# VH-VL binders against q8ixk2r445to577, part 114

Target 1, 133 residues: q8ixk2r445to577
Amino acid sequence: FFGMLQNKGLTDYCFDYNPPDENQIVGHQVILYLCHGMGQNQFFEYTSQKEIRYNTHQPEGCIAVEAGMDTLIMHLCEETAPENQKFILQEDGSLFHEQSKKCVQAARKESSDSFVPLLRDCTNSDHQKWFFK

## First folded at step 7 (VH-VL)

Design gg50 (framework fv_recaticimab)
Fold by ESMFold2-Fast, scan of step 7:
Structure gg50 (fold): chain C 133 residues (1-133), chain A 119 residues (1-119), chain B 112 residues (1-112)
Amino acid sequence: as target 1 above (133 residues)
Amino acid sequence: QVQLVQSGAEVKKPGASVKVSCKASGYTFTDYFMHWVRQAPGQGLEWMGYINPDTGYTKYHQNFKDRVTMTRDTSISTAYMELSRLRSDDTAVYYCARYHRGLSYFDYWGQGTTVTVSS
Amino acid sequence: DIVMSQSPSSLSASVGDRVTITCKSSQSLLYTSNQKDYLAWYQQKPGKSPKLLIYWASTRESGVPDRFSGSGSGTDFTLTISSLQPEDFATYYCQQYFSYPTFGQGTKLEIK
């Protein structure tokens, strides 16, 4: 699977990576933004290693969650995917983060109008359901 | 050099349709969304919608959704905006504008097409 | 829709003056995750199409004179022209891209 990773509940919003410094491609939080499909900022690949990769041809950028955190950040991909970079895309569309035992949910970050993907306790909410467009 | 060149001025009667073209050059046409923005005489800018020229996907503002159709022809790098059931208050300059690198600001604009709707 | 409100609606100023135009949004345009404000400023001269001046609230587009600057964050933004020139006669618009695009009503700048 590759393409725009869109939320079922928060319609019209997709995974988006727009770092503060365009010359540094890692280390910043993944956001949700209006789906447009232009450029690489909304193109992600789900791999056989359970990674969500930012670079489809040069798989250097991989989404990760640090231990104890709930935000998704861009890390460098490794030859063997570490546990913090593994997400199980389940048949019902949920993205399960094995290391934390939590699911990726489209949410507003506290004190902000912006939408971001966050780890939350798994529910059957459409805000936790994702698909490639 | 990036250029967006629009079709010439149109004069239409109420109830008619108008189709405005926007020909792109100087970049890869399918890499940038094309948006349409209009401006009534002496008024501000009003966003109408966009087309993804790679996929053909469109998104229209609710005010235009039942009367506007946006299309493109990738073989000639041209986007089209057709507005039907014209009213006198559709008199405006219609612009195409390029959406910059997946960012939502408009870095290049067409020269505009004046559409006059008059009985 | 996110509502954008500009002030003043029009102003008249002399060459060399410092001019400030304000823009307010009905909700915050800041993504705290990337520290970017999703706001742009455009200049439109009579009979011409709009021209991009500033994006990300404060980043000047290539080729735009350094007398133009943008500032502000969240809901309150300003466009400043530090020393007005005759060619700056125009209408100025702010635009949010936090969601589907909306523009302010415009500020018409008339040089005395």
Scores: ipSAE 0.359, ipTM 0.807, lowest interface PAE 3.2, mean pLDDT 88

Design gg51 (framework fv_recaticimab)
Fold by ESMFold2-Fast, scan of step 7:
Structure gg51 (fold): chain C 133 residues (1-133), chain A 120 residues (1-120), chain B 112 residues (1-112)
Amino acid sequence: as target 1 above (133 residues)
Amino acid sequence: QVQLVQSGAEVKKPGASVKVSCKASGYTFTDYYMHWVRQAPGQGLEWMGYINPNSGYTKYHQNFKDRVTMTRDTSISTAYMELSRLRSDDTAVYYCARFNTHGRVPLDYWGQGTTVTVSS
Amino acid sequence: DIVMSQSPSSLSASVGDRVTITCKSSQSLLYSSKNENYLAWYQQKPGKSPKLLIYWASTRESGVPDRFSGSGSGTDFTLTISSLQPEDFATYYCQQYYSYPTFGQGTKLEIK
């Protein structure tokens, strides 16, 4: 699976990664933004190792969740995916982070009108359902 | 089967606006982004912007952002491109074209083009 | 914007000739995970809309004759017509779709 990772509940919003420097793609938070259809910052690949890869620049980035955090951060992909980079895309569209046992939910960022994907207890809400488009 | 049919030629005076239509058939209109590209006489292709027919979201090239508006009507599978405050150098053939971003196939089907002539 | 540069701007050839057109991008168009280059080639005949010939630098669109082939990776790309036919006299454009689309300036292929 590859393409724009779109939310079912927060329609028209897609995973988006806009690093401040094209040669430093790691350490920044993944956001949600209006789906624009041009790939690039919204083009992701779901791999057989359960990774969500951002491949527009070298080296390749993999979405991860750091210990104790609920935000999705870009890390470097590893030859063997570490547990914090593994997400199970369920048939119902839930994106389950195995290590934390939480689901990725579209949510409003504190003190702003921006939206971001955050780890939350799994609730089966449409805001926790994702599809590649 | 897939077709994009555009409205007919237009002749406008400087300062006027023109609205070109692009009617899609043979596929699910909301599944593909619609791009607009123009070509001045004897010149190359120039990208203007796109619209997501599902959401209505638009992105315009910097050169056109102050004068272009792209819209769509999903009930009749038609996209529109309106260019305002026309100048003589806006004389061109305007094309709509389909982009399959999910399949990563670029502009695979094009409308026949709409000639817009701007002359006093 | 990613800048696309084509050469030559015009080319004269005879039916049966092998012709090559080159295209260079100011930035790499390679999507490394898939080993895909986001580079397309279009053919445009006078009074007609452009027609997609090749995408991903080397994949022929359905219905395009096999005498058309694309090659290259990263920043340097080539379109080859192995045995020119009368219907092939047209203007050819390369286009990147790695970012917001940009086109080369075109190569006009004329009969000798």
Scores: ipSAE 0.006, ipTM 0.552, lowest interface PAE 13.5, mean pLDDT 85

Design gg52 (framework fv_recaticimab)
Fold by ESMFold2-Fast, scan of step 7:
Structure gg52 (fold): chain C 133 residues (1-133), chain A 120 residues (1-120), chain B 112 residues (1-112)
Amino acid sequence: as target 1 above (133 residues)
Amino acid sequence: QVQLVQSGAEVKKPGASVKVSCKASGYTFTDYYMHWVRQAPGQGLEWMGYINPNSGYTKYHQNFKDRVTMTRDTSISTAYMELSRLRSDDTAVYYCARFNTHGRVPLDYWGQGTTVTVSS
Amino acid sequence: DIVMSQSPSSLSASVGDRVTITCKSSRSLLYSSNNENYLAWYQQKPGKSPKLLIYWASTRESGVPDRFSGSGSGTDFTLTISSLQPEDFATYYCQQYYSYPTFGQGTKLEIK
């Protein structure tokens, strides 16, 4: 799969990675933003290694969750995906982070109008359901 | 100008641990990964692992996984590499090097190296 | 590990010569998703740290003289110095970063 990774519950929002500058593309949090259909900062590839890759025509970034955290951070991709970079996209649209046993949920960042994907206990909420467009 | 300044030479006995420091300046320390690479006398380069200074996330080469620990202190822009249970074949120059993730560019700036000698 | 092999292990040359160093990988370094080769070249002078010369097989790092060029794709790569200068006598290493980094054994460029 490739394309925009859109939320079923937060219907106008897609995974988005817009780093401060191109020298800082790794280490920052993945956000949710209005789907614009332009690709680039919203173009992701889901690989056979269960990775979510950011814009394969630039530096290879892979979404990861670090131990004890619930935020999705952009990391450097590796030939063999580490466990913290593996997400299982299930038939019901849930995006399951196997290492933590949690699901990716669209959530409002505290004290702001911005939205972010966060790890949460798995529920049947549409805010935990994702699809490539 | 980007600079990576490493701690001075160390002489250790087999079984001891060594901790090498790498102080960064001239750029935002937390925006670039820090890798560690060693070189035994007259030999080639061997990659050991890296740390993401922003998050503290580490990845170690399998050969070092059980003996190496990489840490950082963001308040002083310094990365550390500790190697335990030293053997004579750990005698090498140890380098820190910055990884520029912008263009998937590897190791663009290197420290001056720290000589570690392991002798009986 | 991906094995990197350099040839020759050493060579002697004179100022002004064209020098070619080769590097072979045990598997392809061409990443199909972006069509780029994940190969870099480094220069190391005696007693000094390595210096990045080339990445993505053919992209010259800023500040590196244009006499240095890289070429190749997949498993076979070359570093060329078009007109050797006195400061170019050093050991050269290729490195793959397609997976966990591995380096070639090095090519020592010596004064003839």
Scores: ipSAE 0.006, ipTM 0.539, lowest interface PAE 14.1, mean pLDDT 84

Design gg53 (framework fv_recaticimab)
Fold by ESMFold2-Fast, scan of step 7:
Structure gg53 (fold): chain C 133 residues (1-133), chain A 120 residues (1-120), chain B 112 residues (1-112)
Amino acid sequence: as target 1 above (133 residues)
Amino acid sequence: QVQLVQSGAEVKKPGASVKVSCKASGYTFTDYYMHWVRQAPGQGLEWMGYINPNSGYTKYHQNFKDRVTMTRDTSISTAYMELSRLRSDDTAVYYCARFNTHGRVPLDYWGQGTTVTVSS
Amino acid sequence: DIVMSQSPSSLSASVGDRVTITCKSSKSLLYSSKNENYLAWYQQKPGKSPKLLIYWASTRESGVPDRFSGSGSGTDFTLTISSLQPEDFATYYCQQYYSYPTFGQGTKLEIK
């Protein structure tokens, strides 16, 4: 799959990567933003290795979750995908993070009206359902 | 058909600001990034930055980051590039150009250019 | 910045000649999983805006004559004009779009 990764419950919002430093795409949090159909910051590739790749920039970025954290951050893609970069996109639209056994959920960012994807206990909430547009 | 029409030539004094406009037609303005590229007399092309017209998100080249502001007005399909604290070496032709990020086709349509002269 | 080095800076040629312009990047422009090189070639005539000729290193833009061809992969690229026409005298630029855009210095193609 390749495209905009949209939330079912937060209907107009998509995965978006917008790092504050253009020279460093690694280490910053993935956000949710209004879907706009442009390629640069909202297009991701879901690979057969269960990676979510940000491939509109170099070096290639892969979404990861660091141990003990619940935020999705950008890491460098590796030759063999490490466990913290593996997400199972299930038939019901759930995005399951293998290493933590948690699901990606659309949630409000602390201290703002902004939204971000966060790891949460898996439920049947539409806020945990994702699809490529 | 796709057209990008820029504002007319400007003559400015050092220290002034200039704001160049780029009006798009023939396509959905919010679907393509708008880039700005300049060319000093007898010199090559220099990329300045881009704006995503849908979100307003901008990226500026480090050389221009403290002096350039890119904006847009979606109601009239127009992008703007403002350069402040002008110096004589800012004398150049300034171009807007469309980028097809989804198709990964680079600058496929260009404005006619706006000559900015900074003197005396 | 990805640095683009273009050569020669100028060359003189006659109508009917085959001309070749070279472009080198400081970093590979090949996105291997898609087998795409993010390199473009532009033509600029005096007093005019640049015109896209070639993208993905070798794909000709619609309306561009087939005497223009691009080749290369990774870091080394060439633009070839197989039989030069009078309207082809212009300055040619290569550009990478693997990251934020950078251009070569340009090659001015002059009448011999």
Scores: ipSAE 0.006, ipTM 0.561, lowest interface PAE 12.9, mean pLDDT 85

Design gg54 (framework fv_recaticimab)
Fold by ESMFold2-Fast, scan of step 7:
Structure gg54 (fold): chain C 133 residues (1-133), chain A 119 residues (1-119), chain B 112 residues (1-112)
Amino acid sequence: as target 1 above (133 residues)
Amino acid sequence: QVQLVQSGAEVKKPGASVKVSCKASGYTFTDYYMHWVRQAPGQGLEWMGYINPNSGYTKYHQNFKDRVTMTRDTSISTAYMELSRLRSDDTAVYYCARFKHYGSGFDPWGQGTTVTVSS
Amino acid sequence: DIVMSQSPSSLSASVGDRVTITCKSSQSLLYSSKNENYLAWYQQKPGKSPKLLIYWASTRESGVPDRFSGSGSGTDFTLTISSLQPEDFATYYCQQYYSYPTFGQGTKLEIK
């Protein structure tokens, strides 16, 4: 799949990555923002290696979760996907992070009106259901 | 064995175009980006751009954007770099090189193609 | 572009010497979340293509002798050859891959 990765529970929100500098694409948090389909900030590719790629930059960016954290951040893609970059998009729409055994959930950022994807214990919540638009 | 083999030396006049080929073997051609790097006589290495052989997507360094075109033919695992409107200062050895996405740098490199631009 | 500056441009040494080549970047190459620097070192002999020696600033490529080592972080990096051998006389280049690739201008290692 290639497209906007939209949340079922937050119906108008999509994965969004807007690095502050195109020459420094790595190290920043993936956010959720209103789905608009303009530009490349909201376009991701789900690969056969279970990666979620931001693939318009070289080196390509891959979404990862670092040990002990619950936020999704942009890493460089590797020739063989490391475990922290593997997500299983299940048929029910759950996005399962294999290494942590947790699911990606749309959540309100603490003390903020903004939203971010975070790792949480897997539930049957619509806030944990994702699809490519 | 992983290998990149390039086309032979070229001699061109100013204003002409040159097209260099790079044939990959020993790995899945579409799994790795192919970059092009040149080296003028006695000088250092200068990055020109890359192509994603799977999608055909390209990125060119700003110094070459209006003169370079990178393409590939997946049926024969071959990448191409065409440089137009050649100048004498384009005289260089042109290399193709495979970049692993993380942790490996450029490996392997082609053997190089010498392009001489003279009147 | 990230600018890479090498020093010295050339140096003369004898077999058995410890030699050091320095590389500086115009901005940090440290991916802080992984604590990894996106810097590689290459060896180039006359008439040959470059050969990858080191990546991630300090990880040796398979088959590269132990006498080659890389160190440094952020903007300052060093390549060290602990006991120079005759086959080590070559030009050495640093390269960043934090953004679009850029190379240092090279350091020519010559026999004394």
Scores: ipSAE 0.007, ipTM 0.542, lowest interface PAE 14.4, mean pLDDT 85

Design gg55 (framework fv_recaticimab)
Fold by ESMFold2-Fast, scan of step 7:
Structure gg55 (fold): chain C 133 residues (1-133), chain A 119 residues (1-119), chain B 112 residues (1-112)
Amino acid sequence: as target 1 above (133 residues)
Amino acid sequence: QVQLVQSGAEVKKPGASVKVSCKASGYTFTDYYMHWVRQAPGQGLEWMGYINPNSGYTKYHQNFKDRVTMTRDTSISTAYMELSRLRSDDTAVYYCARYKYYGSGFDPWGQGTTVTVSS
Amino acid sequence: DIVMSQSPSSLSASVGDRVTITCKSSQSLLYSSKNENYLAWYQQKPGKSPKLLIYWASTRESGVPDRFSGSGSGTDFTLTISSLQPEDFATYYCQQYYSYPTFGQGTKLEIK
């Protein structure tokens, strides 16, 4: 799968990666932003190794969740995907982070008007269901 | 030499449909979204929608979503916009435009296709 | 939809004049994490497609003369032409890309 990763519940929002410094592709939080079809910031690849890759840069970025955190951040992709970079896209649209046993949910960032994907306990909420466009 | 070339002018009667083509060259067609914008005579610019050429995903403005269909053919790097059930107030120049990068605006634009709807 | 309002709707000026066109949005176009405004300016000459002049509110597109400049942040934006030339007669449009694209109604610049 390659394309925009859109939320079923927050219907006009997509995964977006727009770091402040285009020469520093790692260490920043993945956000949700209006699905706009502009440029490359909303294009991700879901791989057979269960990675969500941001492949508009070299070296390629891979979405990861650090231990004890609930935010998705950009790391460098590795030859063998580490467990913190593996997400299982399930048949119901749930995006399951196997290492933490939690699901990715579209949520409002507490300290701002923006939206972000966060790890939450798995539910049958449409805010936890994702699909590629 | 990034370029968008559109099909020629069309004259249609009310109730007909029109399909405008937009052929891209000089870049990877599937890497950038293609938008459609129209301009009625003497009026401003009106956004109609876009297509993601890689996935086929479309988003249409509410004013058009019941009558517009946007498609693409990646084998010939061509995007299409079909507008059905034409009315006289659909008389306009129709543009395709590439969204170059996040935040860098529309560039290039096609040369425009004049569609005239008259009885 | 985000509403874009331009003023004036038309303007007549002499060659060499400094002209200012204003654009206001119904909500902020500032993406605060990057401190960037999602606003572009276009020039359209009669019978031709629009031409991108400025993006990110103040970044001039390659090949655009330096007499064109953009400024502003949030909801209030300005396009300035510091020394008007005969080839600058055209209609100018602002456009937001914070959400689905919307355009101002246009400002027609007539050279006296």
Scores: ipSAE 0.007, ipTM 0.598, lowest interface PAE 9.1, mean pLDDT 85

Design gg56 (framework fv_recaticimab)
Fold by ESMFold2-Fast, scan of step 7:
Structure gg56 (fold): chain C 133 residues (1-133), chain A 119 residues (1-119), chain B 112 residues (1-112)
Amino acid sequence: as target 1 above (133 residues)
Amino acid sequence: QVQLVQSGAEVKKPGASVKVSCKASGYTFTDYYMHWVRQAPGQGLEWMGYINPNSGYTKYHQNFKDRVTMTRDTSISTAYMELSRLRSDDTAVYYCARSKHYGSGFDYWGQGTTVTVSS
Amino acid sequence: DIVMSQSPSSLSASVGDRVTITCKSSQSLLYSSKNENYLAWYQQKPGKSPKLLIYWASTRESGVPDRFSGSGSGTDFTLTISSLQPEDFATYYCQQYYSYPTFGQGTKLEIK
């Protein structure tokens, strides 16, 4: 699937990759931002290897979760997807991170009015349900 | 001023392990990736891997992934690179180097640590 | 890995000469929509650590003399020293960061 990855609970918010340093696309946190429908920083691909790819830039980025962390960050895609880059998009819209056994949830960033996707224990909350537009 | 200071030279026998340290100062240690690059005598530069000092996440080059371990101690702003099962062809100068994120030019380097594997 | 090839492997030149070192990548290092090339150049003097000279193929690092310049795009890159000085005796390396870092084999510059 290609498109905007939107949250069912935060109905106006989509996965967004907008690094603070435009010359460094890898290593920054993925955020949630108002869905704008203009592609670019909100256009992702879900692959058969269970990757969420950011293909609007070369080199291609792949969303990952580093050990012990709950934030999603952009890493370089690899020929064989490493475990920290694998997310199972389930039929109910849950996005399950295989390595950590947790689900991606839309959450308010600590000490901020912004929203970010974070790993949390899996629940049936709409804030953990995602779909491609 | 930014400075990376590495531990002193090591002489090891084949089969041993070596652990090199890299102490950072003059900047926020957790804001930059730390890479390890080695150089065998008379040879070019070979990237070994990096560590994210904030999270502890590591990425190793496939040539080293079975023998290298990269760690850090944020309380003393120090990164470590341990290489096990040493061979004579591991004889090299080992450098730590920082990047703002993954590999966007290594703007500061340690002075290097000479590791000699012989016997 | 992306393979980086430098030429020449060594050269000798006189003080005041213009010298060029070339670097070729096995695949494009260009992010075309922003016209950014993921290529850096380093200088290494005998017994010393490498020093960053140029990043983004053509951007000079702070404190690097104007005589050093980088150019090129995609797969072909050059480092130019417009007027060689004695302190420029060194080995020069190109490095890509389009993927996990790889270096060229180096060009040894000897001043006659």
Scores: ipSAE 0.007, ipTM 0.561, lowest interface PAE 12.8, mean pLDDT 85

Design gg57 (framework fv_recaticimab)
Fold by ESMFold2-Fast, scan of step 7:
Structure gg57 (fold): chain C 133 residues (1-133), chain A 119 residues (1-119), chain B 112 residues (1-112)
Amino acid sequence: as target 1 above (133 residues)
Amino acid sequence: QVQLVQSGAEVKKPGASVKVSCKASGYTFTDYYMHWVRQAPGQGLEWMGYINPNSGYTKYHQNFKDRVTMTRDTSISTAYMELSRLRSDDTAVYYCARVKYYGSGFDPWGQGTTVTVSS
Amino acid sequence: DIVMSQSPSSLSASVGDRVTITCKSSQSLLYSSKNENYLAWYQQKPGKSPKLLIYWASTRESGVPDRFSGSGSGTDFTLTISSLQPEDFATYYCQQYYSYPTFGQGTKLEIK
């Protein structure tokens, strides 16, 4: 799968990663932004290693969740995907983070009106359903 | 050289359909979203929709949603925009445009395809 | 849709002049957590496709002369040509990409 990763419940919002400096792609939070189809900052790949890769940039980035956190952060991809970078995209559209045993949910960013993907207890909410466009 | 080359001018009768092609070269076709924008004579630019060439997913502007179909053929790096049930006010230059890296705008643009709808 | 309003619709100027074109959006184009404005400017010459000049409101596209500059934030944006050259007579469009793309109606820059 390659393309925009769109939320079923928060319609028209997609995974977005557009760091201020493309030479410093690692370390920033993945956000949710309107799926405008403008630019490769919304292009992600779901790999056979269960990674969500940002393959259109150098170096290649992979979405990860750091221990004790609920936010999705861009890290460097590794030759063998570490557990914190593994997400199971299920048939119902849920995106299950194996290490934490939680699901990715579209949510309002803390102390902000913007939206971000966060780890939450798994539910059957459409805000936890994702698909590639 | 990164470029988009579109099919030639078309003259159609009201009620007909037109299918415009846009052939990409100089880059990986499936890595960039392709948008379609039209421009009526003496008027500004009007966004019609986009296609993800990798998945085939499309998003159309509400004004075109019931009459437009966007497709692609990855084997020949070509995108297509078909507009059906043509009216005289569909007379315009139709452009394909690649989305730029990092969400920054359209670059490059195709040269444009003039579609004239007249009796 | 986000509505983009450009002014003026047309402008007459001479070579060497400083010209300013304005663009207003019906809602903010600023994504504050990244401090980015999702606005681009294009130049279109008769019979030609639009050419990207500026993106993120103020970042000049590679190969675009430094006499072109963009400024503004939120809802109010400007394109400035500091010393107009003969090749700059064209129509200019602003475009937002905060949502599905919409364009201003264009500003035609004509020889005085």
Scores: ipSAE 0.042, ipTM 0.667, lowest interface PAE 6.1, mean pLDDT 86

Design gg58 (framework fv_recaticimab)
Fold by ESMFold2-Fast, scan of step 7:
Structure gg58 (fold): chain C 133 residues (1-133), chain A 119 residues (1-119), chain B 112 residues (1-112)
Amino acid sequence: as target 1 above (133 residues)
Amino acid sequence: QVQLVQSGAEVKKPGASVKVSCKASGYTFTDYYMHWVRQAPGQGLEWMGYINPNSGYTKYHQNFKDRVTMTRDTSISTAYMELSRLRSDDTAVYYCARFKYYGSGFDYWGQGTTVTVSS
Amino acid sequence: DIVMSQSPSSLSASVGDRVTITCKSSQSLLYSSKNENYLAWYQQKPGKSPKLLIYWASTRESGVPDRFSGSGSGTDFTLTISSLQPEDFATYYCQQYYSYPTFGQGTKLEIK
């Protein structure tokens, strides 16, 4: 799959990567933003290695979760996907992060009206269901 | 050969609805987003919204959100844009245009459908 | 919405001339990680649909003559026609796709 990765519960919102620093694109947090259909900052690929790739940049970025964290951040992709970059996109739309045993959920950013994807205990909530458009 | 062919000109009274069609050929209809853009006489281009033909997902510009509906029929590779509660300032040429989500711009446009709203 | 401003609104030129049209955005269109600007240029002739000339600010669309070139980055962009031909007299529009699409007001290129 590739395209915009959209939330079932937060129906107007998609995965978005818009780093604030033009000199560094890796290491920043992935956000959720209104789906706009123009690709690029919202264009992701789900690979056979269970990666969520941001492949509009060279070298390609891969979404990762660092140990002890609940935020999704951009790392460089590797020849073989490390455990922290593996997400199982299940048939019901849940994104299961294998290393942490948690699911990706659309959530409010602390002290803000903006939204971000965060790792949370897995539930059957529509805020934990994702699909490519 | 890629082509987008739109329905013919319409003349409507204020308060009516208009439904414009856009038939795609020469490519896989579901691979490209279909956007709608209008142009009032002597004016510039105004974006209205898009539909993902594969999923049916739509996004509308705030100015049109309460009056526009975009749909598609994949069996005949046709996209539709319906605008309701027409006003005289909706008089414009309405275009469909395809956009691949990897930033290639609007590479093909329909020929346009003139909609005139007058009493 | 991102506001796009074009200048001039009209421009008179002769066949063979070098023509430059400018476009300014209210915010940066630079996707810095890829060093690409989400800016396109279109040509529109009377009674016809717009035709894509340039995307990513400087990438020429297939079939577009080499005399058309785009340049610029961030907020300031230019479209250049190096040696104007009779078929180039038209209205030109810039368009951003960094967010929901918005267009410049257009530049009409007229025969002198």
Scores: ipSAE 0.007, ipTM 0.596, lowest interface PAE 10.5, mean pLDDT 85

